# VH-VL binders against q9xwc2, part 6

Target 1, 164 residues: q9xwc2
Amino acid sequence: VTCDFKNELVSMNWNVKNNKIQIHFEHNNLTENRWTSIAFGDGPGMNNLESIIFSRREDNVITTNSGYTPKKKKVVVDDVSYVTVNDVQITGNKLKVTVSRPLGPAGPRNFSLDQCLNWMVVPGGSLSNGKFKKHHGKIFFIKDVCAAKCTAERIQRINSNKAL
Below, E stands for the ipSAE of ESMFold2; O stands for the ipSAE of OpenDDE; V2 stands for 0.75 times the mean of E and O plus 0.25 times the DockQ between their complexes.

## First folded at step 1 (VH-VL)

Design r03 (framework fv_recaticimab)
Fold by ESMFold2-Fast, scan of step 1:
Structure r03 (fold): chain C 164 residues (1-164), chain A 120 residues (1-120), chain B 112 residues (1-112)
Amino acid sequence: as target 1 above (164 residues)
Amino acid sequence: QVQLVQSGAEVKKPGASVKVSCKASGYTFTGYYMHWVRQAPGQGLEWMGYINPDSGGTKYHQNFKDRVTMTRDTSISTAYMELSRLRSDDTAVYYCAREDWGSSYYFDYWGQGTTVTVSS
Amino acid sequence: DIVMSQSPSSLSASVGDRVTITCKSSQSLLYSSDNKNYLAWYQQKPGKSPKLLIYWASTRESGVPDRFSGSGSGTDFTLTISSLQPEDFATYYCQQYYDTPTFGQGTKLEIK
């Protein structure tokens, strides 16, 4: 079961408890006036994706919101975010953020993470006076994430097996 | 469901200061920049500045930077704009306006406006 | 600051008419990196706050009737109301957001 992802630019882990999912996300190079996102969808494409979007403006504050990508390169932000920010820090260009949301259907699209989906990390695009610019670089795909299986009990069993 | 509700009309003497409030509801207050725009009688709209409600960071237009202070209180989802050393040409309707997130400086929701009259 | 000029300053029209309002910027609002025009249009009725109609020069805000359309690129922009309704009599403002926000002086749309 997949409950984490790590490469040289980003790391992410997630767990579920009491019908909520908590996601810990790190980005090693979120420079000023840039955005990054985590996206969820049924296919490998960049269309009709549910998203959690992080942006860093010129005042160096990190803004988190829920949203969606109806078509490739377009980001639409929800009027009311249904994602809770539990912790956020930026040190130099390294972002560390913890968010949570309901595991089941949530938000204006009634989108559920209580299903097996392909997850994506969009490493980033530019902002200009807060304006979203198209992403640059490779999209990171995490195939067949069944997040509901990432319970504390199951994660503990996985870690115990690695200790042996 | 998004609503911005501003404080009531003010009448001030030249040299006084005025503080206008803008209470937000129906959305995550800290997720969207709040701007202030004024409109003098018979004139167009004039941008004054913004506050990031999450950080408290501000940016003021050059014309107002020595007289304006923008603050917020996240516990009550309220933004404030204080203008000091009032002159008769500060008579205007003052609006708070929400910047659509990630879209830069266009404004999707506006408060109802606060009339400030400066007279002796 | 970028200067915005609207024409005409006022316009008289009848219900059912096609109305055109123009807006000109002192410099191009077209950003080469995203190929977007940083221009919005607002409607303001007497005694009320402005209401967003159009952003990115031609994208209609959710809930705005499709008789409203925006067009143009660079320095010359147009707001068109294809079949004027009684509730459309108002003052219309263009706004650039390519740089620090500035507004046109407004076009007052009046009943004939």
Scores: ipSAE 0.000, ipTM 0.511, lowest interface PAE 13.9, mean pLDDT 85

Design r04 (framework fv_recaticimab; at its last look DockQ between E and O 0.03; V2 from the best seeds 0.00; counts 0 for: pae E 9.1 > 2, placed apart)
Fold by OpenDDE, look of step 2:
Structure r04 (fold): chain C 164 residues (1-164), chain A 119 residues (1-119), chain B 112 residues (1-112)
Amino acid sequence: as target 1 above (164 residues)
Amino acid sequence: QVQLVQSGAEVKKPGASVKVSCKASGYTFTSYYMHWVRQAPGQGLEWMGYINPSGGDTKYHQNFKDRVTMTRDTSISTAYMELSRLRSDDTAVYYCARGGLYDDYFDYWGQGTTVTVSS
Amino acid sequence: DIVMSQSPSSLSASVGDRVTITCKSSQSVLDSSNNKNYLAWYQQKPGKSPKLLIYYASTRESGVPDRFSGSGSGTDFTLTISSLQPEDFATYYCQQYYTYPTFGQGTKLEIK
């Protein structure tokens, strides 16, 4: 069961408890006036994705927004974020954020994470005058994430019996 | 209604391979794990392993780890189980079974595929 | 692996009887954090695939008659058929999914 992801730039893990999903996200190089994002959905491509967007404007000002990517359109940020920020830390250019949301339907689009979905990590994009610009770099794909299987209890049980 | 329809009976020689298919319908294929369980004649049920919806994650029981390969084609909602280096004691009915959304109990089963291994 | 042991291996009973099948796990399948027992019961008739009866030790699967009930916690579990019907003669299996799935050896319920 896939309940984490790591590469040279980002490290993240997630778990489900009390019908909520908690995501811990780390970015090794989020400079000022940059954004990064976790996107959820099977596409096609980058279309119709739910997104959690992490932005750094100036100094240690970090903003977390929920949003989505309409078909053949740029990211639309929700007026009110439905994602709860549990913890945020920026040290140098290293961002650490913990967020949570309902496992089931949430947000203005009533989007659920209780099904197996592809996840995507957008490595970064620029902010200009508070506006999100197009991302740069290769999108990281996490295939078929089944968050419902990633309960803390199950992870513990499974990890204790990996030798099977 | 949820249905799991498996491929037909197989007769194989020792050392050969067998590939069983399981076509799913009546539910969102990409939301559930698929498990495989076999049952030797007159014996109990034996869990073989599971595969996640995309096929990118598998877990095999150690008794089969070196001989079994589970795959799936999401585009046609079909799961596959291939067992190689067959032995006479591999003679059994092989079942695909849908895993629960959250945990690994099995709420729907295929009709079973009889695999007979004999010289 | 968690070993599941059923008792008895075989049982003869009559229509209308109250039947009890026991399943023991080599270690607890109770998760104290959520108080759930990761135990399921299945019914299998000759030439047919298993059918889910009970999951989480006591939750009855949709469509399963009320005469079937599951009880127990930790390492000791029981499947009870309150009043045996003709269609209930079959082999029953318990299964734990606390870790990776393992099954009991089965209990064959035969007509007396």
Scores: ipSAE 0.176, ipTM 0.748, lowest interface PAE 1.9, mean pLDDT 92
Fold by ESMFold2-Fast, scan of step 1:
Structure r04 (fold): chain C 164 residues (1-164), chain A 119 residues (1-119), chain B 112 residues (1-112)
Amino acid sequence: as target 1 above (164 residues)
Amino acid sequence: QVQLVQSGAEVKKPGASVKVSCKASGYTFTSYYMHWVRQAPGQGLEWMGYINPSGGDTKYHQNFKDRVTMTRDTSISTAYMELSRLRSDDTAVYYCARGGLYDDYFDYWGQGTTVTVSS
Amino acid sequence: DIVMSQSPSSLSASVGDRVTITCKSSQSVLDSSNNKNYLAWYQQKPGKSPKLLIYYASTRESGVPDRFSGSGSGTDFTLTISSLQPEDFATYYCQQYYTYPTFGQGTKLEIK
């Protein structure tokens, strides 16, 4: 069961309790006027992706938006985010953010994370006049995330079995 | 100043339904879950379920799943709990209580609504 | 459901006494990934709603007097009132939120 991801640029972990999911996300190089996102989909492409988008403006305010990508290269930001920020901090260029949402259907698209999906981290793109420009850099794919299995008990059991 | 204000006491006959309201003020209504907890006379606390005011999604305890409906109206920051097919053992004080977005402990409670079910 | 058991069911004490109330869960409420115990304590006075005292087993809610403290981990938890005051006579409940919420049966603290 996959409940975390880490590389040199980003780290993320998630856990589920009482049909809610909490995601802790870190980005080591989120500079001013840039965005990064976590996206969810059932295929390898950039179509019909549900997203959580983090943006840093020059005033160092981090904005969190829910949104979606209906087709390749188009990002649509929800007018009202259904994802809630539990904690956010930016120190230098390092972002640490914790968000929560319902595990089941949520938001204007009734999108559920209570299904096995491919998760993606879009490492970054530029902001220009409020527009989300095309990302650059490699998209990090986390295949076959069955987030509903990421309970505290199950994570502990997996670690115990690994040690044996 | 966070405040949860509930509707007044109700007296119902067995088989009827009751709808209790809980009006929230002093915080962003959609940033917290609203839970319902009841307490029968002289007894302890029993969790009934929650509603997420943002999306309207609900979770009901198995004991109430077939009889309870939780709704909300974001325009007036009010949550509702409707319990149908009332029995005498549904006589209790019904509380709304504010929960976190991930953690289900309750930092603010309504004053309670007494529901009496009698023939 | 996780079953919560409190001990004692009732307790008589005098102002100035140190009081301890115990709560036991039928399975661990410790989240090993973040080392948090999903356990809360409430105070309820007759005719009033419950009031949150402690969450995460040992974190005191804002405005709650320092004489209230929580301790324990996993399955065994304790609420301590270091020097009982007149306003502390009430019923106390523990509650787990590791799974969907369940409460202990309550401990009634009465004047001796």
Scores: ipSAE 0.448, ipTM 0.793, lowest interface PAE 2.6, mean pLDDT 89
Fold by ESMFold2, look of step 2:
Structure r04 (fold): chain C 164 residues (1-164), chain A 119 residues (1-119), chain B 112 residues (1-112)
Amino acid sequence: as target 1 above (164 residues)
Amino acid sequence: QVQLVQSGAEVKKPGASVKVSCKASGYTFTSYYMHWVRQAPGQGLEWMGYINPSGGDTKYHQNFKDRVTMTRDTSISTAYMELSRLRSDDTAVYYCARGGLYDDYFDYWGQGTTVTVSS
Amino acid sequence: DIVMSQSPSSLSASVGDRVTITCKSSQSVLDSSNNKNYLAWYQQKPGKSPKLLIYYASTRESGVPDRFSGSGSGTDFTLTISSLQPEDFATYYCQQYYTYPTFGQGTKLEIK
């Protein structure tokens, strides 16, 4: 059971309690006038990806949006985000953010994480004149994430097994 | 330490195919795109395409899109490039190269695989 | 594709010389939103794979001697070697990555 992801640029973990999912996301190099995102969908190269998007302007304000990427890989943000921001820190270029959303259906597309899906991280894209531009970064792909299984008890069991 | 180790030299006849391997070590294989670049004798560098090892999605330069297939096996951190319907002007050194985290400059290169196509 | 043109195609120089190689792109490789030029320089010795020298037009890769420097913006770029060493005789390539990668044709630096 996959309940975290980490590489040199991104660290992410998630857990489920009371039908809500909490996602802790870190990005080690979110420079000014850039965005990064977590996307959810059926597989690599799929166009219909539900997204949580983090953006940084020059004034060091971090904006979080829910949205999606249609078949043309265009970023479309929701007018009102259905994702709750629980904590946000930016120190130099290091972003740390904790967000939550319902595990089941949420937002204007009625999107549910109560299923096994591929998760993706877009490590960076440009902001220009307040608009999201095509990303230049590489997509990090996490196959077959069954987020509903990432309860506190199961994560504790996984961590105990890794210590042995 | 990042290392990209490629398979050995190949001699092929026109019309055959060749598959070159590139084994990565010293970094998280699925976190970086793998590119393929070739160099004909006495010529410059020619970008062929990339694979995202995380999902297996590819992008090929139009000059190769009908003949090239790029794949990977994440269990052994290895990328593959297969070129079919070989011609004598496909004689070249073929490199794998790792793209940067954000951008497609190439910070690490394999040692190269010489492919010779002759009758 | 963005076409990259290098000049000169070859040159001869002596140890200790200052060497300048130019690279022109057919379109701007400057991203105005982050003010970065998506331009890299590589060194390739005979029988060896290319080695990254410079990225973002002017940022030196770790372990590259400070005699190598890059400059320029938009469409016009230069690589400068301030005092040529014996190990610097090689072929040098520029490469843009604003779109999918394209390389210059190379500049061969020979011993005089």
Scores: ipSAE 0.007, ipTM 0.619, lowest interface PAE 9.1, mean pLDDT 87
ESMFold2 (binder alone), look of step 2: mean pLDDT 94; pTM 0.958

Design r05 (framework fv_recaticimab)
Fold by ESMFold2-Fast, scan of step 1:
Structure r05 (fold): chain C 164 residues (1-164), chain A 121 residues (1-121), chain B 112 residues (1-112)
Amino acid sequence: as target 1 above (164 residues)
Amino acid sequence: QVQLVQSGAEVKKPGASVKVSCKASGYTFTDYAMHWVRQAPGQGLEWMGYINPYSGDTKYHQNFKDRVTMTRDTSISTAYMELSRLRSDDTAVYYCARDIYESSGYAFDIWGQGTTVTVSS
Amino acid sequence: DIVMSQSPSSLSASVGDRVTITCKSSQSVLYDSNNKNYLAWYQQKPGKSPKLLIYWASTRESGVPDRFSGSGSGTDFTLTISSLQPEDFATYYCQQYDSYPTFGQGTKLEIK
């Protein structure tokens, strides 16, 4: 089962406990006036992506928003985020953030992560006057994330298998 | 029980449009993408596209993009597929089919009974 | 589009026989990041809609008899019926879903 992802730019792992999902996300090069996001959707032709968006302003404040991207439009940010920030740190250009949300339906779109979905990491886009600009670079796709299976017990088993 | 029920057979002239309906029951309509797949007589299966019933967003196969429109009505759990500018080679059985979450999409666990569309002059 | 090729196009068999149908994709449908093959098998009887038998190349759909099994990885896949029953005479289709869906041309299983 897939409960983590890592490359040179980003790393992410997630686990489920008591019908909540916790996601730990790291970005090695989130510079000022940039945003990055984790997005969730169905199938290879994903439209209307549900998102968790992290933005770094010029004052080095990291803002976490929930939102969505309708069709091929710009990201739309929710007025009130339904995602809880458990911890956030920015050191140099390295972001480390831990968030949680309900595993089941949540937010204004009643979007559930208690289903197998394609996840993606949008590595970066620009901020201009508080507005989200189109992303740059390739999106990292993580196919077939069945997050509900990422319990602490399963993560231990996965790590044990990797050690072999 | 999960079920997809389609509208009845249609006979159309070349150049006309046809609109097929697909009514879902037994599950939450907005939780699963709805696909359309057709089968010409004696031929194999051809994917046409899908609609996300929650958002209304669609993806169409390149071969149909100029002629197909997929819509839905969430209040009655019904999806629609309209194919315009019909040609004789559009004669086929048209199926709606529910996306399977376990497959990360684009595989189909529940199918409608099919709607026969005949295009003749 | 990924092209799917099935063999044979038709097959004659008797009740109780072991039947094997092969499916090949023009490019790999194995996604290395999750180690899953995006490959499904369907059964279609005359005048009826297709019925899902197998997804993820080898996962049997709920309610499908255990005589049906799928195997293979990457580009080469097999559907096996271990002991053919009268209700199994049908056309079988493989389908990839690594990209937009494409189907094989079908294998018609006929009574010998």
Scores: ipSAE 0.009, ipTM 0.506, lowest interface PAE 13.3, mean pLDDT 84

Design r06 (framework fv_recaticimab)
Fold by ESMFold2-Fast, scan of step 1:
Structure r06 (fold): chain C 164 residues (1-164), chain A 119 residues (1-119), chain B 112 residues (1-112)
Amino acid sequence: as target 1 above (164 residues)
Amino acid sequence: QVQLVQSGAEVKKPGASVKVSCKASGYTFTEYYMHWVRQAPGQGLEWMGYINPNSGDTKYHQNFKDRVTMTRDTSISTAYMELSRLRSDDTAVYYCARWDDYSGYFDVWGQGTTVTVSS
Amino acid sequence: DIVMSQSPSSLSASVGDRVTITCKSSQSVLYSSNNKNYLAWYQQKPGKSPKLLIYWASTRESGVPDRFSGSGSGTDFTLTISSLQPEDFATYYCQQYYSEPTFGQGTKLEIK
């Protein structure tokens, strides 16, 4: 079961409790007028991605949006977020954020994380006059994330087996 | 060790509803999706949908979504499949089967529940 | 929906024979990211539940005799029984789980 991801730029872990998923996300180099996101796809193909977008504006305010990427590299930001921000901190260029959302269908497109999906992290993109522009850098893919299996009980079992 | 035990055979009239139960034992009920598959007499296997016993989330095949309801009771490790507005072509053996994801192969199957719809 | 087609619909054979059953999917069920084929095979005897034989196209389920083997990739798959035994006369189904599960129509293996 995959319940975390880490490399030199980003780290992420997630767990499920009471039909909600909590995601803790860190980005080590989110500079001013840049965005980063976590995205979810419905299979091997990457069409119709659902996303959680974090942006750092010029005044160093971090904003969190939910959104959707249709078929052509466009980001459509939802007017009403279905994602709850539980904690957010920026120190220097290091972002730490914890969000939660329903595990099952949520948002205007009724998207569910209850199913196994490909997750991705978009490491960065530009903001221009508050608009999301093309991303930069290599996208990090996390294959076959079955988030519903990331319960406290299962995570504890995984850690116990690792310790052996 | 791992078992799925289903309720007994049912005979129903057209227009009635039937509710089939599937009791799980030998594993953690909430860690595996419960799928429902039916088989009409002399015919092949037809997937109907699933329930995630942990969340209660369901997905139904388009052919059944207006008539089927899948539920579970975690306190007794039991899943239910209710099919309403029964027609004669709903006569089939109904199986519950488990897999640890929303889509998958099924490593354990219930023994089947025969549902006969006749006037 | 991914459509599964099996051939033949029925097959007559004798004990000791080598038997092959084929299954074709309308779309590839090979997932490039993990290099796995999302394809399973089941055996069903009259009046009984289906029994899992093979998953991931070629992995044999625990307790299944080694005379059963699966092969193929992408859209074309084969189930082989190397030396048919009396208890092997049954109906066999392939199933994809790359998306919403769908089954082939079945192949009935009968005594010749």
Scores: ipSAE 0.005, ipTM 0.494, lowest interface PAE 15.4, mean pLDDT 84

Design r07 (framework fv_recaticimab)
Fold by ESMFold2-Fast, scan of step 1:
Parts: structure tokens; sequence; C-alpha cells
Structure r07 (fold): chain C 164 residues (1-164), chain A 124 residues (1-124), chain B 112 residues (1-112)
């Protein structure tokens, strides 16, 4: 059961309680005038991906948006984010953010995370001809995330078994 | 859902200033640039400038640089356009319009939502 | 500034007709970094605000009927309405946003 992901640039973990998913996301180098995102979909393609986008513009304000990548491979930001920001901190270039949303169908596309999906982290980059550029490295793929199984109780049980 | 609501019509004398407001609702105000475009009676659209509501940075068209000021108040999701030293040829409908901008990539997506317009009449 | 020229200035048509409006820019609006043309088309009805129809020369805005299509690249662009409907009678504007934004002078589509 995959309930976290970590490398040198980004760290993410998620858990489910009361039919809501909470995602804690950290980015170690989110400089001014850049964005990063988490995306969800059935495969590794760039089309029809549901996304949570974090942007750092000129005044160090962190903006969290929901969005999607339509058939023409451009990211479209939702007019109203359906994702709740529970906590956000930026210290130097290190972003720490915690967001939540319903586990089941939510937002203008009724997109559900209670099914097993492939998740992606775009560590930072630009859009070029409808694709995310590998400007600062590669897009990180997390295969077969069954987020509904990431309850606090189950995570505790798994950790206890590893100690034995 | 998403809307931009502008202040009401204004009648001004030559030499006065006018300040038009544009209140955003139904979206994240700081994620979109706010443009100002005017239209004189029976004429086409003329771009005046824009403000980035996140940082407050502005860009004005050369024709307006010496008499236009664009500001915003993020606490009430409202953008403002003030035009000073009004002349009779400033008589127009003034529009605010939002545009998605990804600063890192430089991509823009056109002005997808517009206010209803504010009629400004300059006469003595 | 990039100058935008639209033709014709006015056009008369009947419901069901295919209509084509042309827009020319004084220099290329093709952005080499993303290979997109920074050109939009807007519809404006009397007494109403403009409505975005198309951006990046050929991408249709959400909610815009598929009878509207944009084409062209560089300096020459067209807006096509494949089967004109009563609600389509309006003034149409092209706009470049490759540099400081500029609009064409508009094309008024009138009922025949």
Amino acid sequence: as target 1 above (164 residues)
Amino acid sequence: QVQLVQSGAEVKKPGASVKVSCKASGYTFTSYDMHWVRQAPGQGLEWMGYINPSGGSTKYHQNFKDRVTMTRDTSISTAYMELSRLRSDDTAVYYCARELYDFWSGSEYGMDVWGQGTTVTVSS
Amino acid sequence: DIVMSQSPSSLSASVGDRVTITCKSSQSVLYSSDNENYLAWYQQKPGKSPKLLIYWASTRESGVPDRFSGSGSGTDFTLTISSLQPEDFATYYCQQYYSTPTFGQGTKLEIK
C-alpha cells in the first residue's frame, strides 16, 4: 500500500479519515515565479489529468489551485479551487503545504481518489507544446496509489509489523 | 459563479479623475492578471494595461502611461483603474477582464471573463 | 505595437451560411518557445461585454459551440462559423497577446 513518496526535491504523504483525504506536500526549492503540481490519472499521459497546483508568484504568496489537463495538453486552472488549504508555509525556498479534499467524487469534473490511480509530481517546470518540460528534472511517477487504504489505523498496523 | 462586477456609471468634467472598481468573485483573485480595456462609442476595443494581483506589478500601454494607475486590494478581491486629467475623448465604456498567466512558462490564455463595463462620460 | 487588420469591416449573411473572417498581424505572433500563435478571437453583441471564443489561434474556449473554429499561423488567421445561427450576429475581434496586446478593428456580422 503506497501512502508516501520522498526524494531529494519533494516529499509527500497522505491519509484518509471520514471520507476525506489529507495530503502533506513539501518542495525544497520552490523559487519565486514558479509552480509545482500533483496530478492524478489512469496512466502516465498528460491528457485528462486532475491536478492540484501550487504557485509562488512575485510577493511570496503561495496560491493553491485545482485544475486539469484537457485533450489539447494544456493545464487549465479551475475558477474555484475545490481543494481546502489546511496549512501553508514558505521558508526561504522550502514549501510545506497541507491540503484536503473529499476522497470520493469532487469538483467540477466529479473526480474521485477512492479508486487506484497513478499519481504524478511535477517538481517545477514550464509547459511546452502541451507537455511539462523536464527543466529541473523528471516528472515523478507513483504507480498504483490506492489512497482509500491509507487510514491512520492501517499505517500504524503496517509500521508495527515491520518492527516485529 | 465566476464574475467580475464593476462600479456604476460616472459623469466627469474635463480635467477630473475617475476611479473604476472591479470586484472579483468565484475564483482565486491572485491567480489571474486583471486587464483594463476601453471602448469609445461606436468604436473598437483599446487595451489600457494590466495588473498582476499577486505582486501588484503593472504594465500600461504607452498612450496611458502618464495618467493611468492600476491597483488592487487582495483582502476584498477588487481591482481599480484610475484615469486622471480626463478629456472628452476619454468618453467610453471601461471593462476589466481576467487572464490566466503562468509566469514561469510565460503562457497566457486570453481574457476569458469580463466585467459588465462602466460607462464614463466626460463633458462640460 | 503589432498592428491587427481585419477584413471585411462588415459582412451580411443568412442563418445556415458558412462565414469566414480574416485577421492579419503586422509581424508574426508565433511564440517559438511553445510553438503557439498568441492570437484570440472575441464575440461582442451590442451593449454587452466581449466573449472569448478562441485562444492560441485554434483552441476553442469551454462552452463555445464547435461551429466556431480558428486557423492560421504567423501573420494570417481566420475565424470560421460553419453554420450560422441567429445568436451569432455580432461584432468579432481578433487580438494578439504576443507582445503589448492589440485588437483588430472588428468585423460586424449582419443579418442578410
Scores: ipSAE 0.000, ipTM 0.498, lowest interface PAE 14.0, mean pLDDT 83

Design r08 (framework fv_recaticimab)
Fold by ESMFold2-Fast, scan of step 1:
Structure r08 (fold): chain C 164 residues (1-164), chain A 119 residues (1-119), chain B 112 residues (1-112)
Amino acid sequence: as target 1 above (164 residues)
Amino acid sequence: QVQLVQSGAEVKKPGASVKVSCKASGYTFSDYYMHWVRQAPGQGLEWMGYINPYSGGTKYHQNFKDRVTMTRDTSISTAYMELSRLRSDDTAVYYCARDTYYKGSFDYWGQGTTVTVSS
Amino acid sequence: DIVMSQSPSSLSASVGDRVTITCKSSQSVLYSSNNKDYLAWYQQKPGKSPKLLIYWASTRESGVPDRFSGSGSGTDFTLTISSLQPEDFATYYCHQYYSTPTFGQGTKLEIK
């Protein structure tokens, strides 16, 4: 069961408790006036993706929004985020953020993570006058994430197996 | 063992420039923003700006933007603050300070560099 | 810039006293997305650099004695020192880091 992902630029892990999913996300190079996001969908494309979007302004304020990508290169931000921010830290260009949301249907699109989906990390794009511009760089795909199986007990078991 | 060690006291004439250094040790220099804050005799703290040691990107307070330059040398983990066209009211102790992972909160400070501007 | 106003400007106290210092911001420093107040408190002794005491309005920095506590939210903040000690005589500053950093004017805590 896939409950984490890591490469040189980003790292992410997630767990489920009490019908909520908590996601810890790190980005090693989120510079001023840039955004990054985690996206969820049924296919490998940029269509109809549910998203959690992190934006960094020049005043070093990190904003977290929920949103969606109806088609390639577009990002649409919800007027009211349904994602809870549990912790946010930015040290130099290193973002560490922990968010939570309902595991089941949530938000204006009634989107559920209580299903096996392809997850995506969009490494970044520019903010221009507060608006999202198209991303640059390759999208990182994490195939067939069945997040409901990432309970604390299962994660502890996985970590125990990796230890030694 | 995080330490920020600044260069020694300077005495300058009006119109001159001063360049203060801040050598960091005990942590990864490029991972933390470095801020500069000054304090005139008997006065409070005044923020001047910061440098991102990874990119070299800077942000200066409006009051200093035409006279201040912040740079760094990653090979020796040192940040610099240069203030030009000095005036008598630039007489102050100048501090470098490290930004924590909660951004804007300064957890380590240099010992300060006294700059005196007099004729 | 957000203006930080401290009260009082100076305070005379004796060892063992309970001391309260107030800080008011011209705009809210509470960030609704993470429910954190971007407010810190520093102690500065004569001839020394400022020392971080409290961040996130109420979180005590590691190594800071538990007689120091911070409270408040939004625009009104308080630093409390229960049972003042001789080493606590210093100037105290509040600092907002919600936007462009600004400091209060300082409160000088003096021995009676």
Scores: ipSAE 0.005, ipTM 0.476, lowest interface PAE 16.2, mean pLDDT 84

